# Ledger of designs, part 28: VHH binders against F-box protein At4g00755

Target 1, 377 residues: F-box protein At4g00755, of Arabidopsis thaliana (Mouse-ear cress) (q8lg03)
Amino acid sequence: MDFVNNLDTDTSLSILSCLDDPSDIVRASAVSRSWRQFVVKYSLSKNLCLKLFHQLSNVDHIIETSNDRNGESSEAGSSSLMDTRLLEKEHRAFALLARGCMSSPIESCIADAIRASSTDNYPVESILNTLEKRDRIGRTPSYWSSTGQHKTTVPESLLYKLIGDLCLITEVSIHPFQAYFQRGHPIYSSHYVRFRLGHEKDNSPHYNNSQDKKGEPGKSSIESNYVWTYTSQEFSMAQENRLQSFQLPEPVLCIGGYLLVEFLGRVQTQEMDGQYYICVSHVKVEGRSLAKSFRVENVDDNGKFGLKVLSYNDPKKMEEMDAEAGQDMDAEAGQSQLRNLEQLLNLLHRHPLDVVDYVWPDESDDEYAESEDEAEP
Short names: E, the ipSAE of ESMFold2; O, the ipSAE of ESMFold2 at other seeds; V2, 0.75 times the mean of E and O plus 0.25 times the DockQ between their complexes.

## First folded at step 10 (VHH)

Design s6 (from d11 with Y102W W103Q; framework vhh_8fcz_2; at its last look DockQ between E and O 0.01; V2 from the best seeds 0.00; counts 0 for: pae O 16.5 > 2, placed apart)
Fold by ESMFold2, look of step 10:
Formats: structure tokens, sequence, C-alpha cells
Structure s6 (fold): chain B 377 residues (1-377), chain A 119 residues (1-119)
């Protein structure tokens, strides 16, 4: 190819502004310094990101980590050099974000189970059990249970922390619990489920987050401590013992890293007390975490925030590097191990004779083995 | 004025490795993306790999992805193609080329460098 492009600026801008694929912007930026400057000058990366994710309109400013970028002294004046540097900074951040949206999806974006709106037989039937894929661990059933209700209209909710505070969420999957130990093997699904994504409220003296305990039902409403910037439609749940997947209509960029799962409409009564329950054995959230590239700083009351860039490394290359180191796969395995250890420690306080049945034989003399001397409360 | 001089070709067995070099002169090398193009025997030109002006972005044809690595050294005005797991289908004359800028052109310099993969 001796000659590639003789189009004028307006025609080229019109063509490039219609691109929907982040890879096309990356290719244009890589062609030459002049093509990159064109993409930067007309904010093509930023505008594509805003087209794809309206939540990014709330980015107030971009913060760069000095170690990933050579030091850049602040200029006192608001010269055209400062404007050019702002456009360059925006380009780098939004190009990275666009590239990150093409990263490999992870099986579950849940980092931690925070709270349930109610929990029967706490802590044994707590929200922590929903992170386990199976409906039992050894001889102990593994599920979260609401408290009983006489009315079918009383909702329940489960609150989760995601992996990082900037995640692209595509799908939520829920496995209702079938009580295999009850006559008739009833399924305690809800009629509908709804999802909310958002962030914690400000940490001002008026809001005291230190009162919240992991897995324990709180006295305050979950809505009191969180701001939900996205709320899904209601999805119908089947009364079936299977993982049920609920695809969001479009991928949603979660700012702040919290997911609320709301269960609407109780279906199944427990035979012994005639009350309606909702029970869930597993919750999984599929998407892409941008946690290795970005942090969200200082979300204010209007939803404005600072977008902090942690690293400009290619997200695909970072995924390959992490796979080499085993960090993400070890994190899921380690997260599952930590949940089992926490459950086992809870059982040590509740069922001392049964604890022998849950202790893994001869794994090692590490930290796990030393916990068996813990006194019962 | 633009000159690109390819070297490092030769005869290699299947599964072998080879590193091609391209020395650039006559333009501001660090301002341009660079690429490798090849011409297999009796066939037209085929794009192989490209690298952005900074080296921060690389691209590869599907046929070479995972086996070839493009590298640049802006201080030495060099671009390289590290080839591994070579196949007989990789036999070609390899040319180094400059990416078009906003108003620019792609250049091929010299006769390229012959890579022959045979037993």
Amino acid sequence: as target 1 above (377 residues)
Amino acid sequence: QVQLVESGGGLVQPGGSLRLSCAASGFTFSSYAMNWVRQPPGKGLEWVSGISWSGGSTTYADSVEGRFTIIRDNDKKMVYLQMTSLKTEDTAVYYCARYPDWQGTTHYEGQGTQVTVSS
C-alpha cells in the first residue's frame, strides 16, 4: 500500500466517530503519531466509552498513579498546553477502559458476601453459603435462608461486594435451594428477582459503617447505607433446582462495586410452621473486573467520582501475567477455602461433636490445624 | 529518503526460530508505526504484524499469532520480528514497512530478507 488515506478531516472524523468497536480506536491510535493525535484531539476514545456506558458521564476527573507514568509537573496556567495534556490524559484512561471491556470475562465478580435482609438460624444459614457452588458441605446443607413470613409479598435481599469498584456486569446467576431433607423436596425460590448496582454512601460522621457486620442481619435498611445507580427489570424465577441465569439487557458498568439481589414474591411454605421462606444455594455474577487498571475515588452525593488509573498495562497482557502467577484462579480457590474455614470455625462454636466430621484429614500442620483448640463461647 | 533495510533471513528447519531485523533511516522513526509484510512463493503480499509508534500496541495475523513477536527499539531505530515454531508455510520474502500516517504512505525498502523453512 503506497497511499492509504486522502479523505478530509470532516469525513475522517465522521467515519471514526461512528465506530462501535474499541479495537478500531486502538488500531487508529497505533497507526502513527498523527492518527493518534487525531483520536486524542477529537476525544474518540472518551466518546465511545460514553456511548457504551452512560455511567462514565459521572467521571469528574482522572487521577494517574505517578509510578506508571513519568512524573508530570503541574502547570500553573490554563494554557493550550494544559488543555492538550488533559485530552492526552483522557485518551489514555478511556482507551484503557475500552480495551479493558474486551478483557476475558471472569466466572464470578463477587469478592465478598456482605449482608442479608434476614437470616434464619444465623450464622449457619447465612449469605456466606451462597458463594459455595454446592448445596452441601460434608453433611451440612449449604444455603442462605430468609426468616419465615406469613405474607407472600415480603421481599428479601442479599448484598455482595464485587471484585473492585469498577466492573462490567453482564449476567447474574442464582441457584434456588431445594430442601432435599424435607418431605416432598420443596424448592424455596422466589417468584421474581431484581438486581441493583451501586456504591456505599459517604463516610461522613452521619454515616457509621463500623456497625455493619459481615453476614449478620442488620437492624437498618440496606437502602440506608447504599446508593443504587442501576436497577434491573424484574426477572421471573423458575421453581427449579438449577442455576438460573439472568442476562442484563445490556452490560452495565458498576461504579462503586456493590450488588443487591432482591427476591420478590414468596412461593413455598415450610410444612412444619406454614410460613413462606426464600432459600438460595448459590449466587454468581458474570462480567469483567477492571480492578487491576482502575479505582473509583470519592463518589459524592451527585454520583461524581474520580477515576484513578492504577496501571496502563494492557488488560489482556495483565490477564496472561496473572494466569502465569495464578492470582485470579488462586483468589477464587482461596476465597472458597476462606468461606469453608469461616463456616467450620462457626460450627466449632455450635457443634463440637460434629466438628470431627468436617475437619479435612491430614492436610497439614498449618494455620488451619491450629484453630481446633478455639474455646466455645 | 525513507530507507528500510531488512536482514536476518535464512534457511531453518520446521520448529526452528529466527529473528529478523529492520534498520530504519530517513524519517523520524519514533513517530511511526511499523509492520512486517511477507510474500510467499508465487503469491501476493500478506500482512504479518504491526507495532505502534511507542511499541505499546502490537497486532498479528491469525496465522502467526502466538509464534511471532514484533519488537521495536526507538533509540536504535530498529524493528524486529522474533519468529518461533516456524512452519513450511512461513517461507516467504519478509519486508519491513512503515505504517501510513494521517496523510502518509506505506514503504517497502530493499529486496527484503528471505526466510526458507524446509527439512
Scores: ipSAE 0.000, ipTM 0.262, lowest interface PAE 16.4, mean pLDDT 72
Fold by ESMFold2 at other seeds, look of step 10:
Structure s6 (fold): chain B 377 residues (1-377), chain A 119 residues (1-119)
Amino acid sequence: as target 1 above (377 residues)
Amino acid sequence: QVQLVESGGGLVQPGGSLRLSCAASGFTFSSYAMNWVRQPPGKGLEWVSGISWSGGSTTYADSVEGRFTIIRDNDKKMVYLQMTSLKTEDTAVYYCARYPDWQGTTHYEGQGTQVTVSS
């Protein structure tokens, strides 16, 4: 039933303002033209999104790619007409955002590994190895390793690019590496882990001053080039050979598409040199990517940005269309094969004579049968 | 100005007990995990125990598990290390520590308190 047509405006606003769930507002706006116009007029979708995700307060404007709606270049002087068109545009964008946050599939959100604060035996033991759910390719170990340190207090970090400029992140999972080839089979975890979400610094002339350096990867480069809008609590990390999942207290909307994983407190020495290391075989980030619906356009020097809508198609429908065409599944398989090839090339550059012992993953199924993947409570 | 002040060290016999204290100031204490580290004579720093920001999770080095207990009191901004069944190998300077944050790599620790286990 359409309560908006049969009630005065104040009563209808009071009823609709009690809705706290984005899906309820989206459903209300779809019930009738009267309810939609009310939701638009009072910005209910925008206000709920801002209540849930404070990072959206920096949205300066909405950008649509529509030939039918590009006629704003020569606008009339009426403020009432301009306000109505702006409210409609904002409603469409924020309603889509709310729907995406509730209905987009939960999936792995890492698009690429960018750099580590340090890497032993670079590039062979690099952050790239953390993208795959394995600790070896044939006989070759697959993990990222920090450099060694005599002090437990030297931190490390891993930087990743997420799939898209807008991702709702719920969980980060980390698999410490167990050195199955070392005496005692030690596990190189850290005492704590912490997560940061954010964006690259603006590329404008004001951000490209003398502080914008292009040196090799390291802790200073990471801190100088990124802005973190969210920082998690420190999570205790176990010295266990298993994927360890860290649920964020609430889902977090990442604007800009970067994740920093910080490792705090070294635990395990390597017997051969007596130094502390941190080693990781896999990092996984789960959430709802809005990459097919939105893009962030250039962050200005005040931290404001444009929110570009790429498609108003239903996020579930777009996922079904890609799966029907086989693009999502084929892309994941192809991406995994490319990462395996990159690791092989890194090995060839490091130890050309050892390439004879290289075994393609297909040939080493018996080695995976000895994995300790089960965890006990 | 972050400040950590350890106390409670001393001379004890093997099998004895001792409780170390750490008073924290100059930061939001309840937002950080806290740790005890130690430096045995002529050796480097060795991690001993850690406690999560809420106190809900504790961890221990294998050499002290079952003998040492880490405790925190966020209202009093205190961290404690209750040590029992002490061994001569536990002789060290003990430091209360906070690991660095994103804005820097600065490790914070106090002046240390000496624990000596001998007959």
Scores: ipSAE 0.000, ipTM 0.200, lowest interface PAE 16.5, mean pLDDT 73
ESMFold2 (binder alone), look of step 10: mean pLDDT 83; pTM 0.851

## First folded at step 11 (VHH)

Design v1 (from s1 with S31N; framework vhh_8fcz_2; at its last look DockQ between E and O 0.67; V2 from the best seeds 0.00; counts 0 for: pae E 8.1 > 2)
Fold by ESMFold2, look of step 11:
Structure v1 (fold): chain B 377 residues (1-377), chain A 119 residues (1-119)
Amino acid sequence: as target 1 above (377 residues)
Amino acid sequence: QVQLVESGGGLVQPGGSLRLSCAASGFTFSNYAMNWVRQPPGKGLEWVSGISWSGGTTTYADSVEGRFTIIRDNDKKMVYLQMTSLKTEDTAVYYCARYPDHWGTEHYEGQGTQVTVSS
């Protein structure tokens, strides 16, 4: 704590007097390192992530950058030492992931529009038009249009690439298009919309799918080349010219970075040809991007993958450190100062504290901690 | 396999009321919006009403709005269509339906239930 370094004894005691019991200060300061060792030993960060985001069960291994790997020993053959290093590596990665999922800012998560299941007047009325708001009315359309259909039950879909391999998606927003140039100014919405999140099937070095073009129609490519690990409920869509937001019941971690928007049930015919169309002017996806911290590598046929950690530096923590003049940069020095304060408090209060009461055992068997680690789901 | 079984149709006089039922099985019912569609004699299918997965949003064709009410019970895996103020133009086979998705699933509807509105 920086202010502990500069505080006199009276000020330090005044701050500590806000606690009901001096023993609480001792317990907090002594337990924080013991708490970390407990969290690592029992994989609490990993298990929390798995409880929150079931898709993480497909992580086979953690891959760290060269910078982060400099602290690892090259020693081989020690099973208990290797197990400890694996637990530390997993803890670092999953703790970072959990913090990112809880604290990263909400932002727009679409990087690119990939293809639509059909496109009228391709490429003029293509999926690419959905990336921008309806600010451009002039010489190019501000919407994507499906082809016409005589049946209301022919669905449509739009496929997007997200800004990173790991994004926590919270909300998808869709703005249906109102045909201001037609009699009655009809709105070409659908009855329902549905969202799928997932990844490409063949992500190995021996596979190349970059031959597809942006915005090119490709229903068969969508069906054959993607694995959808999350499928939402079918949301009712209003036939209204406004951005409509569909909040997912729970935030969903998208691994692999693809979003499919499915439009179900055609509503509006065009007067001229009597066919049903679906037209969309904007699609927006909001969530928390983990793209600066993580990448997904080597997705296999079972959906298992390596989780590559790019950086342990949280951009928000970096900004906080830049704004503060070096405060709280040295957590180890801060903990040492807290322990020194503990010793001083013992002397001042003439109260011998038994540190054993504050130390977690190496093997914790209490039912609460054990039951959480053994949770059925 | 998905099954949808409609019932409750019959002969009714103009201005009368009727309640259709649809029993669903073979899929996670609470994840899907559900619809009623109908086929009048000698005509194609037309959409009648829809209800969101939670039941929080209902939608209706202009021709039935104010007269028909769609209801779902996720615990019983049932969808209902309460029809009132029936007209001769409501004569049709009524189907309970689930729209197809783009992952190769088919449009699902039952065998239908006949509603005949006649004196």
Scores: ipSAE 0.065, ipTM 0.568, lowest interface PAE 8.1, mean pLDDT 73
Fold by ESMFold2 at other seeds, look of step 11:
Formats: structure tokens, sequence, C-alpha cells
Structure v1 (fold): chain B 377 residues (1-377), chain A 119 residues (1-119)
């Protein structure tokens, strides 16, 4: 139990350096005061986190809400005391990060839909529709659609903002859309899907207020404005009307909070124009959010940032307290109702798009009703 | 330099078999899905078969399902297309391909290998 007091430093370091699980380091630091001091002195929590998640090498400094306000920039104390204080701060932050990565609940991590590389019948068939697990609201279909292409090799992408600045992502799920109202009920999937995780290039407040990103081409704007610290393998996507789950080979720590879903290889043409489309009714991302514990600040041009600790509370206890208060359920329900209303308002503000039109040339209420009867999900 | 080199094409009778090979180099092969596409005489390019990065999922065009088998070997960086029960409509130049990504990366395909099915 308190074996570090009974062993020499080299033997203790050798034993402790064999711990590969961050939660074992955290548990070991709670065993005794001498063990905790040993873990802190040799930066075992920090070094293990860096081994597991290479993205953490971009952390320049740790920011704490209360202790950082004690005038650290005005005067310096003893160099030995400052080293000890720095090591304690790093230990606290990385131990919390390790705990969050192992103990935070698995949840949906998408906060907002940002942009698609193309959108047919904008805004009615926009990326916003992918946030809800449904393919219709009453009689109105709910999906994102790309524009049409004659070439099958033109990719498409969907860009999402995650719920927090640090999320440990484990799984992405995608539901391709089956056009139940079209003859043949085609499914507009793609051959492959790939995921990228990263952050905005210019994350400063003054750049975010700029209007120079207005109206940029989708693909060019995405390439020029984001840094992808992780790119997945290319997963095969089935031509099937179901939620398809893609487990990442290893959990990935996303810093900066952006996900790009890329669709590679068009499969299905639309009969009206003979062009290939990709349509998606739902995208879900699951992982462990560290948003209540951490925030990323001051991302610079080199990708370095400050890691701000918002709370040292146990992530599991915070989730239990929020669930007891009912806050998570109320927020989800409220967001869903707002998206429903926005979708209806988009339909009311719809205008004819003579160039691209999905409606049947002579559809009637009877034909539309027959399509709905035939589509029993 | 991304390189895809197809081989194994030839002349066969209807009902015959061939195995096409594709040697890949210049990229992390195990991260990418791989595809076979073909161009019949006087027609456009059509997708034939695909295989996921790990080889765990294979897909086939309806016209070849049950007759063709796609296989990959990530250690040797090879993709194969085992073709059986060949028909005259399978006559085409066959290409091993990697689809372009979101960044506008150019579509990479090999030089092709001719398969001719005739009596």
Amino acid sequence: as target 1 above (377 residues)
Amino acid sequence: QVQLVESGGGLVQPGGSLRLSCAASGFTFSNYAMNWVRQPPGKGLEWVSGISWSGGTTTYADSVEGRFTIIRDNDKKMVYLQMTSLKTEDTAVYYCARYPDHWGTEHYEGQGTQVTVSS
C-alpha cells in the first residue's frame, strides 16, 4: 500500500512507471501522502496523459480560476517553491483530465451543425436537419442533401461543432436518407465515410468577428479555416436505411471542438436529373465530454493553447447532480423544439428553385399519401 | 508518390476465371478503402467493387455480386479481384482506385489492365 516509503527512489520510479492506465496513477496518488508527492515530483500523471493523447503536447500552460489570480506575474518566490507549485498545478490538471477521460459518461457530443460542402434547396435540406434522429416531421421530410453531381468521385462533407473544447470521441453514427417519397425509394448513401477532428485556425475573438468568411466556397473555406489533428481510416458505408455506427479504432481526444464528416464515392442517382446525390437524416457523435471541467484558451498560430480548469469536481458526480436537477433533459427537449420550429419556418420562407427541384411534376395529395403509406419505417 | 499498378488481365472464354492484382505504394495503404472500377468498350467508367480499410466490409455492384470477390492484404499492400463465371459484358479495362478526399486531393487510379471475355 505505502511501499514508496520503504523502497529507494529508483525502485519506486521503476514500479510506478509501469502503470499505463491514467486511473491507476490517480488512484495511486490517493493511497498516501508520500505516494502522491512521488507522483507529483516525477510528473507521472502528465507524462501518461501525453503518452495516451499526443494532442496534449500542444498545452503550453495550465490556467486555474482562483490560484492564477494570486499575482504570479508580478514577483517570483523561491525557485524550489515555484517548481513545486508548478508540479502540483500540472498534477491536479492532468489527474482531472485522466479521470474525465475514464469516468465521464458517454454522451452525444454534437452541439451545433455548422456547414455542408453543398446543400440542395437551401435552407430546407440543410445540415441542421441531421441533428434529430428522424427522417420526417409530419409530412415534411427531414434530411440534408448535397447538390447533384455527374461525377461519382466528388466528395461531400458536413461540419459540426462539439459540445466542448475537450471531448474524447469514441464513435460516430450516420443514418443515410431513404427518399420514401421517390419512385423506387432510393437510398442516397456513399461508398465510404471518414472523420476528422480538430479546431479553427484563427480562434481569436477579433478574427471570429470578421465577415471575411462570408460566402466562401464550402470545400475551400473548410480547408483554409481548420486544422485537423486526427483523420480516421475510410470506413465502408452500407446502402441501408439504418443508423450505422463507426467505432474509432482508439478513442480520440478532440481539442478545439470540431468534427468533419466526409462522404467519399457517390452511389445513387436521382431519376429526375440523372445526377448523384448524398443525403443524410442523422449524424450522432458519442464520447466523453470534458466541457464542465476544462476550456481551451488562446490557441495560437502554432496550435499551442492554455488549458483552463473550470472545476475540480468529479465528472461523474457533476453528471449525477445535473440529472437529479433535471437540467440535461430540459435542455435537450428545448433544443429539439427549437430545431422543429426553425425547420417549419424554413419551409414557410421557402422559394422556388427553378434550377434544382425535387417535387414531382404533377404530384397530388393522393400520390403523396400513397408514398407515405408505402414507407413504413 | 502514390502508385497503383494493376496486372492479371487477359483473354478468357465466357464462364472462365481471372484474378486481377493491384500493387500499391506511396501512401499509408491500411488507412484507405480500395476499389475496382471498369470501363467497357465505348462506355463510361463504372464502379465494380470496394473494400474497407481493414478488409472487414466488401461491396459489389449488382452485375458482379456472387461472381467477383475483392480481397486485400495490408501487409503486402495488395488488392485483388477474383473474377469467376465471366461474361462478355465483363469485357473492360479494370482499374484499381482510391477515391479523392474532401481536400480536393486528386483521384488516384492505376494504368488499368484489359480483361476480354470472348468465344
Scores: ipSAE 0.489, ipTM 0.838, lowest interface PAE 2.5, mean pLDDT 77
ESMFold2 (binder alone), look of step 11: mean pLDDT 83; pTM 0.853

Design v2 (from v1, 15 letters changed; framework vhh_etentamig_d1; at its last look DockQ between E and O 0.10; V2 from the best seeds 0.00; counts 0 for: pae E 13.8 > 2, placed apart)
Fold by ESMFold2 at other seeds, look of step 11:
Structure v2 (fold): chain B 377 residues (1-377), chain A 119 residues (1-119)
Amino acid sequence: as target 1 above (377 residues)
Amino acid sequence: EVQLLESGGGLVQPGGSLRLSCAASGFTFSNYAMNWVRQAPGKGPEWVSGISWSGGTTTYADSVKGRFTISRDNSKNTLYLQMNSLRAEDTAVYYCARYPDHWGTEHYRGQGTLVTVSS
């Protein structure tokens, strides 16, 4: 006989509400069968999860792989057994979600680079280069570049798809690009970065979808196709050639699996044309992926969706299984056919002239150049 | 905007000499290392020689070392390749090339100048 069986509901709710952590409520439900029945009956795990991750209020229904599909048509509206079955399904799903948010390992969460607001010398300096952690592969530079602007206030953005429809994001890291091959070794960062998380909008008929609006990113607005359910503060970005990490104030549950990185305030001009550019060599996003346990289905015009449970296996156990089974091969990087220029770049890469010449421009005083000073706004 | 214009190619006998020139415009020539690259008919491109931005360091492919001399004149925005003791295997289109920068275009090399070494 459990202690909860001998307490009134008000006292039991008071005791359990003091836990405040979804994982503690899940653990409390394992104390005894009476405690579990009480947690399930009053939806304690669901309600605490909704308090912590307000985006979960948009869950319209829970979909299970096998059990839910066999709902009996003989159920009557006065049946307390039908209500109990629904509450148990919700408890299982939200208990699993709580375990995933607390127990899944921290990992990189970017699956694909989608598009940039602008790209200089497309496709050579495209967003795809930001997936590579090095700013060069041998001697071939690896970075994304915006187009040039005469004004410092024109922003830029990079759009990424995450590894799953449900990711708990904790940190975004940005490595601004230093043009090591230019006089003065300028760094083309921005003054600030800001992050948005969200999902793709419900598509209209295909005749006015991306097929009809195919073209450069500047001709198809990134914001017109996405809904952002989270927007971070503006983080100050240093003019420094290093991976800069931006910890979110609290972990954010991204539903729908898209990240937008916004760059605000241009700081560095290129000597040849006097225009301001933003260049990034790497973007990394860290968090806990729930992709092995959940999928998001059918996001409607109101933002409501179905939460599909793929597996009730322990998230930590699933990560161990995936590491053991390991897939070292990635899909071939999306690139168009290479021109003679890429072939030439590969040849120059094999002949490290700049390693054998340790002197840079004749006058280091050019590093004080007015272009650097004019990038200070 | 970036332009590289090669000249000085032609027909020459084995053992002869040629001097190639590359006129650079549309960028600050003295900021960049420069290279010569060649492509024989029906073959892939081959790096020939490189020179640092100041001209203080030069490098050569083994196949041309001792026979070719790269030089530059930053006041005239011009890259040179002096080719001596030419051989039939030196027959190729020769390109001057600039290392790509942030503003790279398809004009990292010129249109080339043909060198034919034949008796």
Scores: ipSAE 0.000, ipTM 0.332, lowest interface PAE 11.6, mean pLDDT 73
Fold by ESMFold2, look of step 11:
Structure v2 (fold): chain B 377 residues (1-377), chain A 119 residues (1-119)
Amino acid sequence: as target 1 above (377 residues)
Amino acid sequence: EVQLLESGGGLVQPGGSLRLSCAASGFTFSNYAMNWVRQAPGKGPEWVSGISWSGGTTTYADSVKGRFTISRDNSKNTLYLQMNSLRAEDTAVYYCARYPDHWGTEHYRGQGTLVTVSS
């Protein structure tokens, strides 16, 4: 029996408004045609998404592509019919968003390292090294380093681009760098770390923009060019050589695709100059990417934007199809000259560079500990 | 401005040898891993060999192991590829390339030098 058809509007709204989980709205809309029509008519999917992710309040309109799947009639004849078509379109988009937040795989969400607030020995110790999980490649240490400071209160930050315009972020992980080549094997962590999520500030969104040079000193540029729609609490960092995971209190939807990692409170001086440094070997961001389903377009003067739906296919199935298609992308037919260096550089990432078999002293069976008695190499 | 200039290509008989050079300028050469990549007529690009920033680690595609030797001279800002026992399959334009810098739009390879192995 279809109970929604037999209930008044206020009772049905009371029942359905108790659904705070995005997946429950999707399940309710699948129970019967009456329940689906009710969910669409009263915008329950949209309203739940707005309740969970306040950043969506700036969505002005929904844009669809020709390859999307929908059941809406193409015939429109009145403002009342147009209102129904708009509600159906919104339902499809926000239901897809809710499904993606529940069903997309948890994955690493960093696409690129953009810049640091400062970088010692640029470019060797730049933010790019934080994308590598190892603390060395061959004999070359792999870490980002701030410049030195005499005061412990000077903060530092690292700016990253995420893999898409919409990512549901759950966890950020930081691996502080232990300088295994210095006496005492010091760890250059900070006391605290804080995370911000947001988008680039301008009228022509350049979310994929790689015009700015990464790793350049530019704390003012980082802070002034971005709008941060979420800022986390300060998390305490341990002075330990391990990947440290900081789970956000609730998942956060990042619209526009930027992450800022702020390091607060310097701890460790370098023996040779007596200055405080912050050094990081790896940064990892985990969440659910909606990049295959959505894009952000048409940012206006007030920060309002269009949410473009690229495909209504299951986000998990889209990941599987993309993996199969990607297996052949290196074999482009008819190419006679290397015209796009991006393709060349992607090819190079398939082959190990700067690999060594060397095992560093004190690395094997022993736990690492800071000690002033240990001699330098 | 980053610049890479390849030289040393030419026509050679099967079984012969060539030594390619790549002169680098506009960046601190000793801070970067370097590579050789080739592209035969009508085929996609193929990675050939790589060398670490210090020269301490070298890697090779299986198709060239034992025949090609990559090296570098950081005091002269120059990358080398010694190619021995050349085969017809080695015919390609050879490029030197710097490992990518993910922060910029500039992508660094030379213009290439043609190696033709023919009887």
Scores: ipSAE 0.000, ipTM 0.295, lowest interface PAE 13.8, mean pLDDT 72
ESMFold2 (binder alone), look of step 11: mean pLDDT 84; pTM 0.857

